# VHH binders against Bile salt hydrolase/transferase (cbh), part 5

Target 1, 323 residues: Bile salt hydrolase/transferase (cbh), of Lactiplantibacillus plantarum (q06115)
Amino acid sequence: CTAITYQSYNNYFGRNFDYEISYNEMVTITPRKYPLVFRKVENLDHHYAIIGITADVESYPLYYDAMNEKGLCIAGLNFAGYADYKKYDADKVNITPFELIPWLLGQFSSVREVKKNIQKLNLVNINFSEQLPLSPLHWLVADKQESIVIESVKEGLKIYDNPVGVLTNNPNFDYQLFNLNNYRALSNSTPQNSFSEKVDLDSYSRGMGGLGLPGDLSSMSRFVRAAFTKLNSLSMQTESGSVSQFFHILGSVEQQKGLCEVTDGKYEYTIYSSCCDMDKGVYYYRTYDNSQINSVSLNHEHLDTTELISYPLRSEAQYYAVN

## First folded at step 1 (VHH)

Design k05 (framework vhh_8k46_1)
Fold by ESMFold2-Fast, scan of step 1:
Structure k05 (fold): chain B 323 residues (1-323), chain A 124 residues (1-124)
Amino acid sequence: as target 1 above (323 residues)
Amino acid sequence: AVQLQASGGGFVQPGGSLRLSCAASGFTFSDYAMGWFRQAPGKEREFVSAISWSGGSTYYADSVKGRFTISRDNSKNTVYLQMNSLRAEDTATYYCAADLGSYYPLTEDEYDYWGQGTQVTVSS
């Protein structure tokens, strides 16, 4: 998985969801009066409306990623072998990993407010039900001004400021940031010959400033490639140009089916890519087999209601026949 | 311009009642949590009560629980504080405040906008 922020015409947040099996994901809207129930903290009977992609689970919005009506965004990404959830602690705010997205998005409007209110957060090793095991996750939380990373690791809860606005999978976020130093010399410009004045090396091609970008699908490589691509991206100052460029950035770290074996005959691939327009409250997505960009708008729904609104992802290939 | 206009203060005898109103303009009132604070002569401002943006959650300082009730009318962009069983120690200038960020703001530092005060005097 790879999640990014991007600023252009509007402020955008989104991700590639990389997995080996699709579970019939849906775009789900949680309206303001849908009762959000939590295992160890007070329920939210009135809250901000939320839109994002959910797993198909009865009577609970299990978000993979989402945005609220104020433009606060969050995505959970796989952190297997590194996530360490804790036991209940009566002196802390105890939230299960499955509850973190609706708990944050239902009540906070900005990353600044999130940082102020998560100082006593404890991500507890409590399953929602016997059938729903905990996923090992870490999270990218973003608004229009800044982003942070939330990780529960063996040493405790870690909250990182994220100056690059990128998150992938393993290892810990601080190691991902440190690894970027190895790529400090990369550029979108043609490099000068800094090898040695004694050898006249040629700039034989355009794009030589990017030599050394890792091209593999490992988490650390995707982090570097997404950061470089995002930070050097240019887009027209239009909605269509910005959304198009956002998906091109995600495309640079897309996982093609067949290249990442998980188990015998099973391959990880980018099941969907998403783009949240934080300013307009629009959720865009595309799927592996259907490259058309689909959208769901919060402002096209009645948000003062009590029932979840869900739209199955359009995943079948669709082509516009010009003749 | 953002404005919070507090009103409804006045002179009342111990045991009496007053209802304060805070009329908001210049922002989307229904998106903001609202609070009431008071400042007695020679003292720092203290928290009195808060109500969430939707009106679904309320909180009260221990000194006013059971006597004061906070409410809001989002159609009128107004928050209210019903004060019953008033005591001499409730004498203060009462301020209303608005916060976009917090679901449930309890401290001065959380509030974005502050109104002009309305004076409440409880004496015989």
Scores: ipSAE 0.000, ipTM 0.146, lowest interface PAE 17.8, mean pLDDT 88

Design k06 (framework vhh_8k46_1)
Fold by ESMFold2-Fast, scan of step 1:
Formats: structure tokens, sequence, C-alpha cells
Structure k06 (fold): chain B 323 residues (1-323), chain A 123 residues (1-123)
């Protein structure tokens, strides 16, 4: 998985969801009066409206990633082998991993507010049900001004400021940031010959400033490539140009079927790509087999209601026949 | 061999009720989600309802939500569909199906299918 922030015409947040199995993902809206029930903390009977992608189970929105009506965004990304969820602790705010997205988005409007309210957060090892075990996750939380990463590891809860606005999978976020330093010399410009004055080396092609960008699908490589692509991206100051560029940034780290074998005959691939417009409350997505960008607007729904609104992802290929 | 045997269909008047049963054999029933699909003459097969292997999660098509109830008895290897407030549009052959996975709405994801049972709602 790769999640990014991007500022252009508006402020954008989104991700590639890279997995080997689809779970009938849906775009789900949780209206303001839908009762959000939590295992160990007070329920939220009135809260901010939330839009995001869920694995739909009856009467509960299991969000993969989402945005609230204030433009606060969060995505959970696979952290297998590194996530360490804790035992219940009576002195802490105990939230299960599957509750984190609705708990944060239902009540907070900014990353600053999140940071002030999660100092006693404890991510507890309580399953949703026997058929739905806990996913090993870490999270990118973002608003228009800043982003943070939340990781529960063996040593405890870690909250990192994220100046890059990118998150991938393993390893811990601090290692990802440190590794990015190895690529400090990369540029979107034609390089000068800095090898040695004793040999005259040529710039034989455009794009040589990016030589050394890793092209593989490993998590650390996708982090570097997404960071470089995002930070050097240019887009028209229009809605369509900005959304298009956002998906091109995600495209630079898309996982193609066949290149990452997970188990016998199973390949990790980008099941969907998403883009949240934080300013307009619009959720954009496309799927692996359908390159058409689809949108669901929070503001096209009545938000003072009590029932979930869900739209299955459009995954069927669509072709416009010109003749 | 894997077998799914659907039964309980018949003729009812609008507003009536029927209970469909699907008896399963040849696989570990509790490991599989069970779904009900229906097909009217000349139309595509459509999703009706599904239930997780444990029975803790149920799913319904909008057209039947509030009228139909899916349940299962893992000790009897049987899934049920209680159909209330039946309408003429509910007339179809009803199929039960088993899936090892979470793609409940996608008929192509189901591994095993029953022969079906006819439901006719008419005055």
Amino acid sequence: as target 1 above (323 residues)
Amino acid sequence: AVQLQASGGGFVQPGGSLRLSCAASGFTFSDYAMGWFRQAPGKEREFVSAISGSGDSTYYADSVKGRFTISRDNSKNTVYLQMNSLRAEDTATYYCAAEYGLEYWDSSAYDYWGQGTQVTVSS
C-alpha cells in the first residue's frame, strides 16, 4: 500500500490499496447520527460525517481509509510482522485497531487536535469477531496543514511527524525517513558532471537526474519513489488537472499483477486507488480493471441521518467505442 | 462429493411467507459463507442475501432488506432464508451457494452451487 498527501488546486489525500484478495470494497458514508459504538470507550451518537472505503459488514463500517466533513483524513496500511497490539490498560484510552478510523474522524477536525488527544491512546488486541481477525496496520493521518504516522510496536505507541506526507508498509516510519536521505542527490533537472574533473561524463538522456530511483515494488522503494514523484509533481490549478496528477503520482507506485508473489498463485496488486478532496468532501477512486475515475460526494447526501450509505466499487472495465 | 440441496419453494399469494432451506454436505460447512441468489426467466442471476461462516454477519440486497432473514445451523449443515411480505417481483428460482471468502455479492466468487428451488408469488 502507498498513501500520500498532495497540495494543488485543493488539498488531496489518498492511497493505493495493494493486496492479493479483494474484500468487496465499498465507498461508505457514515452520517452524523449513525451511532458509533466502541468496545472500551464512550459511544459517539452525534459526530462528524465520514466517507471512505470499507469492507462492508452488516451495521458496522470497517474503514480502510476515510475523510471526515472537516477534511481530516486517515488511512490504515499493512504493517505485518511489525504491528504489536497491546493488552487492555485501565489507565489508557483503549481503542481497537478497527475502531481507530471512526473514533478519530468522528470527533476531531485537525491533526493538531488529534495529536493533543491521543497521548494516552492504547491500541488493544480485541478482534471484531472470530471471522474478522485484527489487521496489522499503521496509519497516516493528515489534514491541510500537516500529517502524522501512528504505529503500535513492541516498544509502545509511536507518533511521528511526517514532513514528507507519504506512508508505505514495513519497516517502522523512522527507518523510511532515514533511508530517504540516501536519495538526497536526486533531481528533476539534468545533472552536472560531479563524478570527477579528471573524466568528462555526458548527460546522454533526459531524466538522468532521477538515476538511482528504485524501480521495484518493495515498501522502502515505493516510499522513495512516491516521495520523489509527489514533491516534484506539477499540475494545472484546476480540479480535473489536480485529481489527474494525484492518480499519476499513485500510478508511479502501482503494483501490477504478477510482479509480487505472496503465496502460491497469489499476487499482490493495486486493487483500488483513492483520492479525497479535503476541501470539497469528494471521494474519488479507480480500480485495477476499470481506469475510469469514479466520485462520491459527501455533500450530495443528507448527512443528518442514522443509516450507512454504501456504494459498491465499480470494477467492471468500461470502454468508449469511438466508431 | 460436495452437494447443496435447496428446498422449500412453492406458490404463495402476495404478502405471504415461505422458508427456504439449503442442506450442505461434503465440506466443512462452518468455514464457508453461504449465499442466496435468484434468477427470474430472461433475467440475470442477482444477489439476495449472504451469511458468514460463523453466522455473526448477514448481508441483504436492498430489494429484500427488512423482509427476508438469512440464518444458519452449523450443527445441521443447513442455511435458511425466511421470506416475508412476498411480492410478485420476488418470483424466481432461488439458488444457495457456498464461498470460501468475503466476496458475498459476486456470484463468480462462489465455489459450490445448489440446483435451485422455484418461488412463485401470484394471485
Scores: ipSAE 0.000, ipTM 0.092, lowest interface PAE 23.6, mean pLDDT 89

Design k07 (framework vhh_8k46_1)
Fold by ESMFold2-Fast, scan of step 1:
Structure k07 (fold): chain B 323 residues (1-323), chain A 123 residues (1-123)
Amino acid sequence: as target 1 above (323 residues)
Amino acid sequence: AVQLQASGGGFVQPGGSLRLSCAASGFTFSSYAMGWFRQAPGKEREFVSAISWSGGYTYYADSVKGRFTISRDNSKNTVYLQMNSLRAEDTATYYCAKDYSRPLYGSTDFDYWGQGTQVTVSS
C-alpha cells in the first residue's frame, strides 16, 4: 500500500490498496448520528460525518481509509512483522486497531487536535471477531496543514511528524524517512556533468535527473518513488487537472498483478486507488479493472441521520465506443 | 455566540469544600465536552478537569485527582466541579471551557468564555 497527501487546486489525500484478494469493498458514509460503539472507551452517538472505503462487514463501518467532514484524513497500511499491539492498560486510552479510524475521525478536526489527544493512546490486542483477527497496521493521518504517522511497535507507541506526506508499509517510518537522504542528488532537471572535468559525459536523454530512482515494488522503494513523484508533480489549478495528477502520482507506485508473489500462485496488486478532496468533501476512486474515476460527495447526503450509507465499488471495465 | 457563566466561588478555609457551576448557552451543550481550568496570580492557566459530552468519561489533573469531582446535567446545560479537601495552592480564578473536540489531553483544545469565578483558600 502507498498513501500520499498532495496540495494543488485543493488539498488531497489518498492511497493505493495493494492486496491479493478483493472482498467487495464499498464507499461508506457514517452520518453524524450513527452510534459508533467502542470496546473499551465511551461510544460516540454524535460525531463528525465520515466517508471512506470499508470492508463488507454487517452493521460496522470497518474502514481501510477515510476522511471526515472537517477534512481530517487517515489511512491504515499493512505493517506486517512490525506492528506490536499491547495489553489493556487501565491508565491509558484503550482503542482497538480496527476502531482507530472512526475514533479519530468522529471527534477531531485537525492533526493538531489529534496530536494533543493521543498522548496516552494504547492500541490493544483485541480481535474484531474469531473470523477477523487484527491486521498489523500503521497509519498516516493528515489534514491540509500537516501529517503524522502512528506506529505501535515493540518499544511502544511512536508518533512521527511526516514532512513528505507519504507512507508505505514496513519498516518503521523513521528508517524510511532517513533513507530519502540517499536520493538527495536526484532532480527533475537534466544534470550537468559533475562526474569529472577530465571526462566529457553526455546528457543522452530527457529524465536523466531521475537516474537512481528505485523501480521495484518493495515498500521502501515505493516510499522513495512516491515522495519524488509527489514533490515534483505539477497540475493545472483546476479540480479535474488536480484529481487526474493525484491518480498519476499513485500510478507511479501501482502494483501490476503478477510482479509481487505472496504465496504460490497468488499475487499482490492495486485493488483500488482513492483520492479525498479535503476541502469539498468528495471521495474519488478507481479500481484495477475500471480506470474510470468515480466520485461520492459527502455533501450530497443527509448527514444528520442514524444509518450507514454504502455504495459498492464500480469495478467492471468501462470503454467509450467512439463509433 | 458561546457564553459560559461560572459561579460558586468564594472564601474557604483549608480542608473545606466548594461547588462550582457553569451555565452554558449559545451551542448544543449535550454535543460538547466541557472542562475546568484555573489561573493563579502570575501563573499560566492550568488544566483541572474535563467531562465527555455524555458524562461517561472524566479526566483530572494529578494535583486534584481524588479531591475534585466533575459532573454535568445536560437537561440544565450546566457543568459542575465539586471541590473537596481544598488546599492553599488551589487558590485561583476558575474558568469553565467548551471543547471543540472530545478532550483527552491538551489544555489548548478548549474555548474560554466568561469572567470565571474566584476561589480563595486561606485561614
Scores: ipSAE 0.000, ipTM 0.136, lowest interface PAE 18.1, mean pLDDT 87

Design k08 (framework vhh_8k46_1)
Fold by ESMFold2-Fast, scan of step 1:
Structure k08 (fold): chain B 323 residues (1-323), chain A 123 residues (1-123)
Amino acid sequence: as target 1 above (323 residues)
Amino acid sequence: AVQLQASGGGFVQPGGSLRLSCAASGRTFSTYAMGWFRQAPGKEREFVSAITWSGGSTYYADSVKGRFTISRDNSKNTVYLQMNSLRAEDTATYYCAAGQYTSGFLPKEYDYWGQGTQVTVSS
């Protein structure tokens, strides 16, 4: 998985969801009066409206990623082997990993507010059900001004300021940031010959400033590639141009079916890509088999209601026949 | 990794202004979040203000909101605290602090600390 922020015409947040199996994902809106029930903290019977992609589970919005009506965004990304969820602690705010997205988005309007209120956060090892164990996750939380990473590791809860607005999978976020230093010399410009004055080396191709950028699908390589692509990306200052460019950035780290074997005959691939427009409250997505961009607008729904609103992802191939 | 030198304190009358500076040595200043804390005699260090590594977000204690402004200049490896409309209650030793991967409101979230600069607000 790869999640990014991007500022252009508006402020955008989104991710590639990379997995080997699809679970009938849906775009789900949780309206303001839908009762959000929590295992160890007070329920929220009135809260900010939330839009995001959920797994198909009965009577609960199990979000993979989402934004609220204030433009606060969050995505959970796989952190297998590194996530360490804790036991209940009476002196802390105990939230299960699957509750983190609705708990944060239901009550906070900005990363600043999140940072003030998660000082006693404890991510507890309580399963959703006997059949559905906890996913090992870490999270990218973003608004229009900044982003942070939340990780529960062996040493405790870690909250990182995220200066690049990118998150992938393993290892710990501080290792990802440190590794970016290895790529400090990369550029979107034609490089100078700094090899030696004794050898006349030429810039024989466009794009040589990016030479040495990792091209593989490993987590750390995708972090570097997404960061470079995002930070050097240019878009027309229009809604359509910005959304298009956002999906092109995610495309640079897309996992093609066949290149990442998980088990015999199963391959990790980008099941969907998402783009949240924080300013307009629009959730855009595309799927692996359907490259058409689909949108769901939070403001096209009645938000002072008590029932979830869900739209199955349009994943069937679509071709526009010109004749 | 980074050493901090705070300066700019002094004596000022109520309603006056001062600008504190925190000069950092080290090549990675631009990756550090910076904070200002203060300590009055007999009290624990309390949060005043913080700025993220990029300067894109700033935070203030309720007691200083609207009066103090934090800023940074990464080209000069310096963070500033502009203090306006000073009150007797602002009298304290002011400390700057650097956190490599986190910013926050608690001293434990910062890795490096300056020696402090005294601010006295008195008529």
Scores: ipSAE 0.000, ipTM 0.351, lowest interface PAE 12.9, mean pLDDT 89

Design k09 (framework vhh_8k46_1)
Fold by ESMFold2-Fast, scan of step 1:
Structure k09 (fold): chain B 323 residues (1-323), chain A 123 residues (1-123)
Amino acid sequence: as target 1 above (323 residues)
Amino acid sequence: AVQLQASGGGFVQPGGSLRLSCAASGFTFSNYAMGWFRQAPGKEREFVSAISGSGGSTYYADSVKGRFTISRDNSKNTVYLQMNSLRAEDTATYYCAARPWSYSLTESDYDYWGQGTQVTVSS
């Protein structure tokens, strides 16, 4: 998985969801009066409206990623072998990993507010159900000004400021940031011959400033490639140009079927790509088999209601016949 | 011809307020991100604030966060910088700048520049 922030015409947040199995994902809106029930903390009977992609499970908004009506965004990304959830602690705010998204988005309006209110956060090892064990996750939380990463690891809960606005999978976020230092010489410009004055080396192609950028699908490589692509990206100050560029950035780290074997005959691939417009409250997505960008708008729904609103992802191939 | 005309500067006491304006002409204003930069006497030019073409995204330097507000009116081709709680260290010539697509914190990334408007905060 790869999640990014991007600022252009509006503020954008989104991700590639890379996995080997689809769980019949849906775009789900949780209205302000839908009762959000929590295992160990007080329920939220009135809260901010939330929109995001959920798994198809019994009458619960099990979000993969989402934003609220204030433009606060969060995505959970796979952190297998590194996530370490804790036991209940009476002195802390105990939230299960699957509750983190609705708990944060239902009550907070900004990353600043989140940072002030998660000082006693404890991610507890309580399964959603007997059939659905906890996913090992870490999270990217973002608003229009800043982003942070939340990781529960063996050493404890870690909250990182994220100056690049990118998150992938393993290893710990601080290692990902340190690894970017290896690429500080990469550029979107043609390099000068700094190898040696004793050898006349030539710039034989456009794009040579990017030589050394990793092209593989590993987590650390996708982090570097997404960071470079995002931070050097240019887009027109229009809605369509900005959304298009956002999906092009995610495209640079898209996982194609066949290139990442997980188990015998099963391959990880980008099941969907998403883009949240934080300012307009519009959720955009595309799926592996359907390249068409689809949208769901918060402002097209009545948000002072008590029931979930869900739209199954349009995953069937769409072709426009020109003749 | 592309032109940016900055105005609204002047003398103000510490704690006072000023609103700077930058009127643009010669390009499709809504397709350009706008930035404000300042240069204090004897110092290099520094970033102050930026706003996207739609006005939906803004950014502020740490030194001005909470005190300055950037906004724009695309129907009037004008960007504004509302400066509150002014301090002596805010004394500088303020420049507006335009770049296509997205805003940048780096002055060399901007294509068009205004002539500047002087702000003097003195006790």
Scores: ipSAE 0.000, ipTM 0.312, lowest interface PAE 16.5, mean pLDDT 90

Design k10 (framework vhh_8k46_1)
Fold by ESMFold2-Fast, scan of step 1:
Structure k10 (fold): chain B 323 residues (1-323), chain A 120 residues (1-120)
Amino acid sequence: as target 1 above (323 residues)
Amino acid sequence: AVQLQASGGGFVQPGGSLRLSCAASGFTFSSYAMGWFRQAPGKEREFVSAISSSGGYTYYADSVKGRFTISRDNSKNTVYLQMNSLRAEDTATYYCAKEGLYWGSSYDYWGQGTQVTVSS
C-alpha cells in the first residue's frame, strides 16, 4: 500500500490498496446522524459526514481510508509484524484499530485537533468479530496543511509528523524518513560528470538524474519512489489535470499482478487507487481491471440522514468505442 | 538544566522582516527537533514552525507558510526563524520549544520568549 498527499489545483489525499484478495469494496458515505457506535468510548450520534472505501461487512462502515466533510483524511496501511495493539487501559482513550477512522473523522476537523486529542490514545486488541480478526495497520492522517503518522508498536504509541506526505508499509516510519536521505543526490535534471575528471562519462539519455531510484515493489522502495515522484510532479492548475497527475503519482508505485508473491499462487496487486479532493468533498477511484476514474461526491447526497449510503466499486473493464 | 533563550524581537512596520534566534543549552541539541510558537495577548499559544534534529525537515503553520523560514545551526546550538512580509496579526510573544516524547506533537520545554510588534 502507498498513501500520499498532493497539493495542486486543490488539496488531494489518496492511496493504492495493495493486497492479494478483494473484499467487495464499496464507496460508503456515513451521514451526520448515522449513530457511530464504539466498543469502549462514547458513541457519536451527531458528527461530521464521512466518505471513503469500506469492506463489505454487515451494519458497520469498516473503512480502509476516508475523508470527512472538513477535509480531514486518514488511511490505514498494512503494518504486518510491526503493529502491536495493547490491552485495555482505564486511564486512556481506548479505540479498536477498526474504529480509528470513524472516531477521528467523526469529531475532528484538522490534524492540529487530532494531535491535541490523541495524546492518551490506546489502540486496543479487540477483534471486530470472531470471523474478522484485527488487521495490523498504521495510519496516515492529513489535512491541507500537514500530515502525521500513527503507529502502535511494541514500545508504545508513536505519533510522527510527516513532512513528506507519504506512507507505505513496513518498517517504522522513522526508518522510512532516514532511508530517504540515501537518495538526496537524485534530480529531475541532467547530472554533471562527478564520477572523476579522469574519465569522460557521457550524458547519453534524458532522465539520468533519476538513476538510483529503486524500481522494486518493497515498502521502502515504494516510499522513496512515491516521495520523489510526488515532490517533483507538475500538473495543470485545473481539476482534471490535478486528479490525473495524482493517479500518475500513484501509478509510479502500482503493483502489477504476478510480481509480488505473498503465498503459494497468491500475488499482491493494486486492487484500487483513490483520490480525495479535500476542498470539494469528492472521492475518486479506479480499480485494477477498470482504469476509468469514477467519482462520488459527498455534496450530491442528503447528509442530515441516519442511513449509510454505499456504492459498490465499478471494477468491470470499460472501453469507449471511438468508431 | 535545559535553557532556551529567544531573542531578535522588536518593532517593525508591516511588510518588514525580523530574524529570531533561540540559543539552547543543557541538552544534546543535535538530537532534538525544535519549534517556534507564538502567543498574542488574550489568545491561546499557537504553533508557528518546527525543524527536525538534522534540519532536513521543516513544518509551517498555514498562516506563515511562504513568509517564514525556520533553520538551525547544530554547531552553534541555535534555531532561527526568518520572518518576512510581516503583518499586524503576527504581533505576539514568540517562544522556542524543545521536542518532547514525539517529534512535532509534544514539546516539553519552553523558552522565555521574545516580543514581536508589527505596527505603523
Scores: ipSAE 0.000, ipTM 0.095, lowest interface PAE 22.4, mean pLDDT 88

Design k11 (framework vhh_8k46_1)
Fold by ESMFold2-Fast, scan of step 1:
Structure k11 (fold): chain B 323 residues (1-323), chain A 123 residues (1-123)
Amino acid sequence: as target 1 above (323 residues)
Amino acid sequence: AVQLQASGGGFVQPGGSLRLSCAASGRTFSDYAMGWFRQAPGKEREFVSAISRSGGSTYYADSVKGRFTISRDNSKNTVYLQMNSLRAEDTATYYCAADSYFGSELYTAYDYWGQGTQVTVSS
């Protein structure tokens, strides 16, 4: 998985969801009066409306990623072998990993507000159900101005300021950010010959400033490539140009079927890619088999209601016949 | 940022009508969904109505449905609230508010607020 922020015509947030199995994902809107029930904290019977992609689980919005009506965004990304969820602690705010997205988005309007209110957060090892164990996750939380990373690791809860607005998978975020220093010499410009004055080496191709960008699908490599691509991206100052560029950035770290074996004969791939327009309240997505960009607009719904609104993802290939 | 100025309040008899206006300045008005809220003395601020950025969607509190109509003119940077069949219980200071998103009943969800305009419905 790779999640990014991007500023252009509007402020954008989105991710590639990389896994070997699809769970019949849906775009789900949780309206303001839908009762959000929590295992160990007070329920939210009135809260900000939320839009994002959920797993197909009855009677509960099990979000992979989402934004609220204020433009606060959050995505959960796989953190296998590194996530360490804790036991219940009566002196802390105990939230299960599955509850973190609706708990944060239902009540907070900005990253600044999140940072102020999660000082006593405890991510507790309580399963959603007997059939659905906890996913090992870490989270990218973003608004129009800043982003943070939330990780529950062996040493405790870690909250990192994220100056690059990118998150992938393993290892811990601080190692990802430190590793980026190895690439400080990369450039979107043609390099000069700094190898040695004793050998005249040529710039034989455009794009040679990017030589050394890792091209593989490992988490650390995707972090570097997404950061370089995002930070050097240019887009037209239009809605369509900005959304298109956002998906091109995610495309640079897309996982193609066949290149990442998880178990014998099973391969990880980008099941969907998403783009949230924080300013307009629109959720855009595309799926692996359907390259068409689809949208769901928060402003097209009555948000002061009590029932979830869900739209199954359009995943079947569609072609526009020109003749 | 956007600055909002509400106007059009006044004294009216029960059954009468008033049209409130909210003029916006600053950033492009069409970037914001707009809401109307009201507050009577000693009461909490309550939701009245909301309109989407384009004006294509509207939402009303149950207490005003069928009596109030919200509209907007993006060329004039103005949102309107047409209030018909006014009742004594509609007496309040009316506030317009701007939000990046449409339709919240939570006044804390709105980013920008006008100064308010007083509506008094009395015989």
Scores: ipSAE 0.000, ipTM 0.190, lowest interface PAE 18.5, mean pLDDT 89

Design k12 (framework vhh_8k46_1)
Fold by ESMFold2-Fast, scan of step 1:
Structure k12 (fold): chain B 323 residues (1-323), chain A 121 residues (1-121)
Amino acid sequence: as target 1 above (323 residues)
Amino acid sequence: AVQLQASGGGFVQPGGSLRLSCAASGFTFDDYAMGWFRQAPGKEREFVSAISWSSGSTYYADSVKGRFTISRDNSKNTVYLQMNSLRAEDTATYYCAKDTSYLGRFPYDYWGQGTQVTVSS
């Protein structure tokens, strides 16, 4: 999985969801008066409205990623072999990993507020045995000003400032940032001959400033490629141009089925790509088989209600016949 | 609709054996991990065993490791739990579950009808 922030016409947040199986994902809106129930902390009977992609679970908004009506965004990404969820601790704020997205988005309007309120956060494993194969996660949290990464590891809870606005999978975020230094010489311009003045090496092609960008599907490679692509991206100052460019950035790190075998005969691929417009409250998405961009708008719904609103993802191929 | 039907429970003496079966329908069985859970009177539902959808990798609670064996038959849409060397402490209602593998710790959502296992002298 890869998640990014991007500023253009508006402020955008989104991700590629990379997995080997689709679980009938849907766009779900949690209205302001839907009761958000938590295992170890106070319930939220009135909170910010939330929109995001959920698993198809009865009467529970199990978010993969989401934003609230204030433009605060969060995405959970797989952190295989690195996540370490903790035991209940009476001196801490105990949140199960599946509660983190609604707990943060229901209460807080900015990354600044999140940072102030998660200093005693404990991501608690209290439901099943440690032998159960769990999906380990880390999270990218973003608003219009900044982003952070939340990781629960053996050493404890780690909160990282994220100056590049990118998150992929493992390893730990600090290793991802350090590895980016290896690519500091890359450029969107034609390079000078910096190899040696003793050899007259030519620039024989456009795009040679990007030589050395990793093209593979590994987590660290996708982090570097997404960061370079995002930070050098240009877009028209229009909604359509900005959203289009956002999906092109995610496209640079999408996983094509066949290139990443997970187990015998099963391949990881980008099941969906998402784009949240933080300013307008619109959730955009496309799926692997349907390249059409679809949208769901918070402000098209009555948000002072008590029931979840869900729209199954449009995943069947659609072609516009010109003749 | 998703249906999971557990069977094979009953009465057995300590040291005895039972084989539980869970017949599944309403979803593509081969694409999901399957698990067994149990609940004794006055206790929370407890993980027992799981089997992956792809590699056949198996997982066991420490209390049953070496005594129980989970397996599946994809041609019959059925998951099994072979229970050997049964103890009084294994007395519980046993439930089968379909793994959702969803982000954020919701690994099992669909629970079948339980089957009672009683280990008594």
Scores: ipSAE 0.000, ipTM 0.128, lowest interface PAE 19.2, mean pLDDT 86

